# VH-VL binders against q9h9l3, part 71

Target 1, 176 residues: q9h9l3
Amino acid sequence: PRKMVAIDCEMVGTGPKGHVSSLARCSIVNYNGDVLYDEYILPPCHIVDYRTRWSGIRKQHMVNATPFKIARGQILKILTGKIVVGHAIHNDFKALQYFHPKSLTRDTSHIPPLNRKADCPENATMSLKHLTKKLLNRDIQVGKSGHSSVEDAQATMELYKLVEVEWEEHLARNPP

## First folded at step 22 (VH-VL)

Design Gh10
Fold by OpenDDE, look of step 22:
Structure Gh10 (fold): chain C 176 residues (1-176), chain A 120 residues (1-120), chain B 111 residues (1-111)
Amino acid sequence: as target 1 above (176 residues)
Amino acid sequence: QVQLVQSGAEVKKPGASVKVSCKASGYTFTNYYMHWVRQAPGQGLEWVGWIDPDSGGTFYAQKFEGRVTMTRDTSISTAYMELSRLRSDDTAVYYCARSDYSYGYEFDLWGRGTLVTVSS
Amino acid sequence: QAVLTQPPSVSGAPGQRVTISCTGSSSNIGAAYEVYWYQQLPGTAPKLLIYDNNKRPSGVPDRFSGSKSGTSASLAITGLQAEDEADYYCQSYDISLEAWVFGGGTQLTVL
């Protein structure tokens, strides 16, 4: 079986009014939750809004941040050929300007058995924070310091592991 | 009606630039990537690049790097592709085509194409 | 020249079954990227025919089917009809090129 990793990205606002979401941090963990990658990333354009309360990104984090093109290359090397788990993962791939095979993608925001296990409607889009609290009895994204992409990636992986067997069997019968 | 309407045919001299437009209607412009694909006469399809209308981010095929510029005007749901330093082998029908931002990579909507002729 | 390899032409009589192959490599189809198929009628823009290897969009008859295995994909057309005469292109993503790539196209002639 293919190796599995979980990814979570944090974005900052760029562009004239900061409405453009640009990658500013990326964290990747393996199946066991070990950090494989965790870097602050420097967007190609000037940052207008750090979105700190959500992203956890501050100006000081950009001082030695990895340029986007370099970081992207590093990240893609890790993701290539792997099953990639994420929450609303299409946003991460978009920020990376990257296309991952759908058959190798696992989006925990669109796994009905996971929602069912959390006593949520199967077709609803639940937040990572909510699912993590309900299923792992763990609080993430607390405080005013913003998100931790490592923490979020680890939580995402743990959530997926709860339904991995069932979901993988489902996908085998119903490939995307 | 969901459609992509492209600008009219262009005739250019070698070394000139051409800018083709693609106006989207019937759907949320910023929810889909806009791709550009060209087809030389009697030849196959060739992907040129894509733009994210939401962010303005672009990604070009290596072959066209430094010579193509993709832009968009969200206020009028229009994407643009400009190709500079035109050569005779740039003669082709240029198509815009959308793909879903989230989960659909397929090019499910195409413009009718814009013929660009490069001749001395 | 095309990254994905298709036969230049195929032909069949009405009612017959024809298949169009699409051969890729380890960096595209073999890298698990999905295959898409497009039909291009003479003088028209391409039209999505198959997505995600074997799924049909609305309006595409079930005579068209797609499959994928290893580094190759195949489009099958059963009950061939005159209106099926067109060019067919396969498409996938190549991770090494970081580009969407097409096959060279296959001209289908209905005899």
Scores: ipSAE 0.929, ipTM 0.959, lowest interface PAE 0.5, mean pLDDT 96
Fold by ESMFold2, fold request of step 23:
Structure Gh10 (fold): chain C 176 residues (1-176), chain A 120 residues (1-120), chain B 111 residues (1-111)
Amino acid sequence: as target 1 above (176 residues)
Amino acid sequence: QVQLVQSGAEVKKPGASVKVSCKASGYTFTNYYMHWVRQAPGQGLEWVGWIDPDSGGTFYAQKFEGRVTMTRDTSISTAYMELSRLRSDDTAVYYCARSDYSYGYEFDLWGRGTLVTVSS
Amino acid sequence: QAVLTQPPSVSGAPGQRVTISCTGSSSNIGAAYEVYWYQQLPGTAPKLLIYDNNKRPSGVPDRFSGSKSGTSASLAITGLQAEDEADYYCQSYDISLEAWVFGGGTQLTVL
C-alpha cells in the first residue's frame, strides 16, 4: 500500500505590508501520528509580520531556523511518492513552491463525508479547529499564542482516518 | 475578456537581452501562476519557468538558470520574462500561460506568443 | 531532447480513429503526475485539450479522449475531421528536474 503522511505549515507575512504568506514552520507526521519532520524555516526574504497570534512564530524561532531552500529539499524528499493529507493543503504546497500529484493529494477541508460526520453542510469549507472539536473532542489552536503545526498535522491525519475507507473508494471510482 | 496580451515581436543581436511582457485581463492576476514556454521554429514546446504573481517567487528550468529573470507588476496585472546573453538558438516564439495552484495544474489560458529573432 | 517521447507524426482518413502515445519515466508520469494534452493549430498558440489524464475542458468534443498507464499516456481521436489536422503535445511534471515537461509533439495529418 502507498504510504501516507500529513503536513501542516505556519506562515509569516513578507512583501509589501506583510501581505505575502511565506513558510516559517513545517511539520509532517506519519499515519500513526509520529513526527517525521518539524522545523522552523527562515524565509528567503525579510519578515514584515510574524503573525504570531496565528502562526506561533516569534523572532527567536528564526535565530536557528533552517534556510528555506534547504528545508524545502528535506520536505520534498519526504513527500515524494506519498499520499499527502492536509487541510486547505494548496496553501502549504504554494508556500513550498511545490507540485504534488493531484491523485496523491487529500484535503480535509474539501471532503463531503467528513463534513457530514460533523453535521456540517457537505459543500461548506470547515476549519480544522471546528472539525477537530466536533469529531475528535480535541481543542486545538487555543488562545492567542499561535497554532502548533505538529498538533494540526496530527489532527488532520486523525480526521482523514475517519473517512479514509469511504473516500479512497470514492476516489478510485472518480479519479481526481 | 479573459485573456493574456503579449508584447510585439523583437529582433535582437547575439549577446543582447530581451524583455517580453504578458498582460492579464478578466481574472484575478495573483490567483494563478504564470508560466513561460517557448517554441523554436519548426520545433516543440519548451518550458522556461514560472512566477507566482502573488509572492513574486520564481522557478526556472535548469537550462535557463543564470540567463532568465521573471518579474511582475501587480498594479497593472503584467508578467515579464527577460532573457540575457542571447544566442541564435534562442530564436523562438515565447508564450505566457497561466495555471491554477489549488484545483489543477493545467495551462488553460495562453497568450498569442511573442516572436524573438536573434540574428546578426 | 524531449523528456516525454511522442511519435513525430500520425495520419488517418476522415472518420477513422488515431492514437498518439506519450512515453515518460519514473520521475514524471510514473511518479503519478497527471498528463495534459494541448492542440496547436497551424499558426496559433497551444490550446488545452485534455487535463488530468482524461478530462475535457468545456467545448472539447468527446471524440477526444485520454488515458494513462504506468509511465505512458495516450490521446485517442475518433471520427477524424479535417479541422483536427494540428500538432499535439503531451505534458507532465518531472519531480527530478522540478520542471514542467512536454513531449516533442506529434503532427497529425488528415488524409
Scores: ipSAE 0.879, ipTM 0.937, lowest interface PAE 0.6, mean pLDDT 94

Design Gh11
Fold by OpenDDE, look of step 22:
Structure Gh11 (fold): chain C 176 residues (1-176), chain A 120 residues (1-120), chain B 111 residues (1-111)
Amino acid sequence: as target 1 above (176 residues)
Amino acid sequence: QVQLVQSGAEVKKPGASVKVSCKASGYTFTNYYMHWVRQAPGQGLEWVGWIDPDSGGTFYAQKFEGRVTMTRDTSISTAYMELSRLRSDDTAVYYCARSDYSYGYEFDLWGRGTLVTVSS
Amino acid sequence: QAVLTQPPSVSGAPGQRVTISCTGSSSNIGAAYEVYWYQQLPGTAPKLLIYDNSNRPSGVPDRFSGSKSGTSASLAITGLQAEDEADYYCQSYDISLEAWVFGGGTQLTVL
């Protein structure tokens, strides 16, 4: 069986009005929740909005941040060949300008059995925060200091573990 | 109707630049990556690169790095591909093609192509 | 010199079954990346035929089927018809090149 990792990224706003989401932090954890990667990343363009309330990113974090191209290389090296778990993970891959095989992708925001387990509509898109609270009885993304991508990645992995057997069997019978 | 309308044929001299346009209609322009693929006469398909119309972010094939520039104008749902320092072997039909922003990697919509001829 | 290898040509009589192979490597098909197939009729732009290895978009007859195994993929056409005469291209993503890659194309002739 392939190794499994979970990823979560934080984005800041770049572009003329800060509407462009640029990668500013990336965290990757293994199946056990151990941190494999956690770096602040310097976008190639000037940051207009740090989105600190949500991203947790501050100007000081960018002082020694890893340049995007370098960080991207490091991250891709970790992700390559692995089953990658994330929540709304298409945003992370987009920020990385990266394509991961669909068969090796697990998006916890689109797993009906997970929603069912949380007493949510199977076809609804639930937040990571909500699912984590409901299924893990854990509060994440609390306060006004912003998110912790490590915490979110760990939560994502834990959520997936709850439905891993069922979902992997489903995928085996119904490959994307 | 969902379609991609490309600009007309171009004839250029070696060393010149060409800018091909691709106007999207019938769908949300910013929800799809726009790819560019070329096909030399009698040859196969070659991927040039993509642009994210939402962010303006681009990613080019290594072969074209430094020579291709992809841009977009969201106000008119139009993507542009500019290729500079043209050579004879750049002669090809250039296609724009979209792929879904979220997990839809397939190129499910294509323009009709723009012939770019490079000749002295 | 295409990254994915296809036979230059295949042929079949109407009603027959033909297969087009697409051979990749460990950095694309073998890296679990999905395979896509496109049909290009003479003088036209490519058209999506198969996505994600074996799925057909709406409008594509079930005579067309795709499969993937190891580092290779295959397009099968059953009940070959005259209108199937076209060029067929496989496509995948290559992680080493960080690029979308195509096969060299296969010209299908219906005899």
Scores: ipSAE 0.924, ipTM 0.956, lowest interface PAE 0.5, mean pLDDT 95
Fold by ESMFold2, fold request of step 23:
Structure Gh11 (fold): chain C 176 residues (1-176), chain A 120 residues (1-120), chain B 111 residues (1-111)
Amino acid sequence: as target 1 above (176 residues)
Amino acid sequence: QVQLVQSGAEVKKPGASVKVSCKASGYTFTNYYMHWVRQAPGQGLEWVGWIDPDSGGTFYAQKFEGRVTMTRDTSISTAYMELSRLRSDDTAVYYCARSDYSYGYEFDLWGRGTLVTVSS
Amino acid sequence: QAVLTQPPSVSGAPGQRVTISCTGSSSNIGAAYEVYWYQQLPGTAPKLLIYDNSNRPSGVPDRFSGSKSGTSASLAITGLQAEDEADYYCQSYDISLEAWVFGGGTQLTVL
């Protein structure tokens, strides 16, 4: 069986008026929640808005950050061949400039059985924070400022485990 | 109407550059990647690269690295591909095609193509 | 040379079934990347025919079907019609090249 990992990324604002989202941190955890990768990443262009209130990224984090090209290579090596779990995961792949096989991709923001367990509408797009509070009785994205991508990746994996058997069976019956 | 409208045919000499345009209409330009694909006379399809119109980020096939530049102008929903140091074997029809990055990777919309002829 | 291998041509009589193979490798189809098929009628741009291995966009007849197994894929056309005479291309993503890759194309002739 294929190995499974969970990913979460934090973005900063680049481009005109800081409206472009560029990768500034990436965390990857294994099935058990152990950290396989966690790096601050220096975008290839000038940071206009650190978005610290949400990203948790500050200027000092960029001083020793891994350049995007190098970090991307390290990340893709970990993701290749694996089932990758994320929350709104298309944003993470877009920030990585990466295409992952659709059959190996799991998005906790769009799993109807997971919403059902949280007593949410099946087709609603629920936040990671909300699902984690409802189903794991944990508060994430709390603290001095910004999100922790390690914490978020770990929460994402635990959420997926709640529906893993049902959802994997569903996908096997309904291949892309 | 959802469509991609490309610029007209070009005739160039070896060593010159060409810039082809692709104007999107009927959809949100920044929500899709734009790909460029070429087809030499009597031959198959060859992927050149993509641009993300939202970020301006680009990714080029190795064969074209150093000779191709992809840009866009989001104010007029237009993508561009410039190929420099042209050779006779760059003679081809150049297509633009879009793909989603969120829900599917298929190239579901294509321009009609722009013939670039490199001769003399 | 094309990364994905297709036969250069296939032919069939009206009403018959034809198949077009697409052979990849462990870095594309064999790495679980999906297969896409495009039809190119003479003098026109390619048009999406099959996506995600086996799905048909609206407007594509049921007589077109796709499948994938191992490192290969196949396009089947049943009830062959004169209008099916075209070039057909398979496509996938190659993680080693980090590139979208096409087959060399298959010219379908309806006899």
Scores: ipSAE 0.867, ipTM 0.932, lowest interface PAE 0.6, mean pLDDT 93
Fold by OpenDDE, fold request of step 23:
Structure Gh11 (fold): chain C 176 residues (1-176), chain A 120 residues (1-120), chain B 111 residues (1-111)
Amino acid sequence: as target 1 above (176 residues)
Amino acid sequence: QVQLVQSGAEVKKPGASVKVSCKASGYTFTNYYMHWVRQAPGQGLEWVGWIDPDSGGTFYAQKFEGRVTMTRDTSISTAYMELSRLRSDDTAVYYCARSDYSYGYEFDLWGRGTLVTVSS
Amino acid sequence: QAVLTQPPSVSGAPGQRVTISCTGSSSNIGAAYEVYWYQQLPGTAPKLLIYDNSNRPSGVPDRFSGSKSGTSASLAITGLQAEDEADYYCQSYDISLEAWVFGGGTQLTVL
């Protein structure tokens, strides 16, 4: 079987009004929650909105941030060939300008058994924070300091592990 | 109606530039990638690159890097592909096609194509 | 040359079954990337025929089927009809090239 990793990215706002989401941090953890990658990333365009309350990104984090093109190469090297777990992961791949095989993608925001376990509607899109609280009894993304992509990636992996057997069997019977 | 409407045929001299437009309607322009694919006469399909209308981010095939520029105007839901330093082997029908990064990568909507002829 | 390899042409009589192969490599189809198929009728733009290896969009009859195994994919057409005469292209993503790639295309002739 292929190795499994979980990814979480933080975005900042670029463009004239800061409405463009640009990658500013990426964290990748293995199946056990060990950090494989965690870097601040410098967007190619000027940052207009750090979105700190959500992203946790501050101006000081960009001083020694890894340029986007370099970071992208590092990240892709890790992701290639892996089963990649994420929450609303299409946003991460979009920010990376990257295409990952659908058959090797696991999006915890679109796993009905996970929502069922959390007593949520199976077809609803629940937040990572909500699912983590309900199923892991853990608080993430607390305070005003913003998110921790490492913490979020770890939580995402732990959530997936709760439904891994069932979901992998489902996918085997119903490939995307 | 969901559709992509492309600009008309172009005739250019070698060394010139051409800019083809693709106007989207019937769907949210910024929710899909816009790809450009060309087809030389009697030949197969060749991917040129894509643009993210939401961010303006682009990614080009290596073959066209330095000669192609993809842009978009979100106010009119229009994507543009400009190819410079044209040569005879750039003669082709150029298609725009959308794909969905959230639900699938398939090119599920195509324009009717724009013939670009490069001749001296 | 196209990154994915297709036979230049195939032919069949009405009602017959034809198969179009699409051979890739470890950096595209073999890297688990999905395969897509497009039908291009004469003088028209390509039309999506199969997505994600074996799924049919609305409007595509079930006599069209796609499969994938290893580094190759296949398009099967059963109950061949005159209207199926067209060019067919397979498509995938190549991670080494970081590009969407097409097969060379297969011209299907209905005899």
Scores: ipSAE 0.940, ipTM 0.963, lowest interface PAE 0.5, mean pLDDT 96
Fold by ESMFold2, fold request of step 23:
Structure Gh11 (fold): chain C 176 residues (1-176), chain A 120 residues (1-120), chain B 111 residues (1-111)
Amino acid sequence: as target 1 above (176 residues)
Amino acid sequence: QVQLVQSGAEVKKPGASVKVSCKASGYTFTNYYMHWVRQAPGQGLEWVGWIDPDSGGTFYAQKFEGRVTMTRDTSISTAYMELSRLRSDDTAVYYCARSDYSYGYEFDLWGRGTLVTVSS
Amino acid sequence: QAVLTQPPSVSGAPGQRVTISCTGSSSNIGAAYEVYWYQQLPGTAPKLLIYDNSNRPSGVPDRFSGSKSGTSASLAITGLQAEDEADYYCQSYDISLEAWVFGGGTQLTVL
């Protein structure tokens, strides 16, 4: 049986007017929610906009941050061969410049049974905060100091567990 | 109207450089990765690398590292591949092809190819 | 040297069935990466034929089918037509190379 991990990333703005999203923090948790990886990451390009209100990233976090290329290598070693759970996970993989097998990818923003359980339309893209409040009765991303990628990765794994048996069976019958 | 239009055929001498262009139309250029794939006469397909037009980030196959540079101009929805220090075995048709990164990885749209001939 | 191995040629009579194999390794198909197939008619660019192991894009008839098992994949073509005479390439991603990889190609001849 394959091991399962959950990932969440925080992005800062690089490039013209800070519109490019670049990886500045990555957190990975195991099935039980234990932290396997949590690092601040220094983007290879100049940071134009820390996006602190959402990212929680501040200049001091970059002082000892792991350079992107090093961090990427560490992260890919953890992800390789595993089922990876995330929320809108394609944004995390894009920021990592990484291709993960589709058959090993789980995106809590696109699981119809999960939306149904939350009394949401099956095709709606729901925020992690909304799903977590509705289904786990928990508030995440509280306040104006930015998100915690550890907290978000843990919430993502717990959400997936609510539908894991049904969804894994569905995927086995309907390979991508 | 969704298409990739590539620059015309080129003839080069060994040691020169070539820059091939690929203009996208009918879709949002920055929402897809752009790949370059080459095919020597009578041979198979060989992946050269990709560029993310949004960030400008690139990845090159090891064989081409140090000789290939991929760039883009988002204002005209155009990707470029430049190959330097050309050898006669670089003679090939060079294709651009796009892939999604959100819902799939397939190369669902290809340019018609640009023949680059390298001869003494 | 192609990373994925395909037979160099296959042939069949009109109306018949052929299969084309694609053999990878533990760093690509065996690492659960999906397999894609492309058809290349003579003098033209490749065209997507099968994605995600077995799915057909709109306009590709259901006589083309794909499958994957272990480190290998297969393309099956039934009801062969003269217009199917083309080169066929499998493709996947290799995590150790961090590269998209193609098979060496298979020339299909319709007799």
Scores: ipSAE 0.870, ipTM 0.932, lowest interface PAE 0.6, mean pLDDT 93

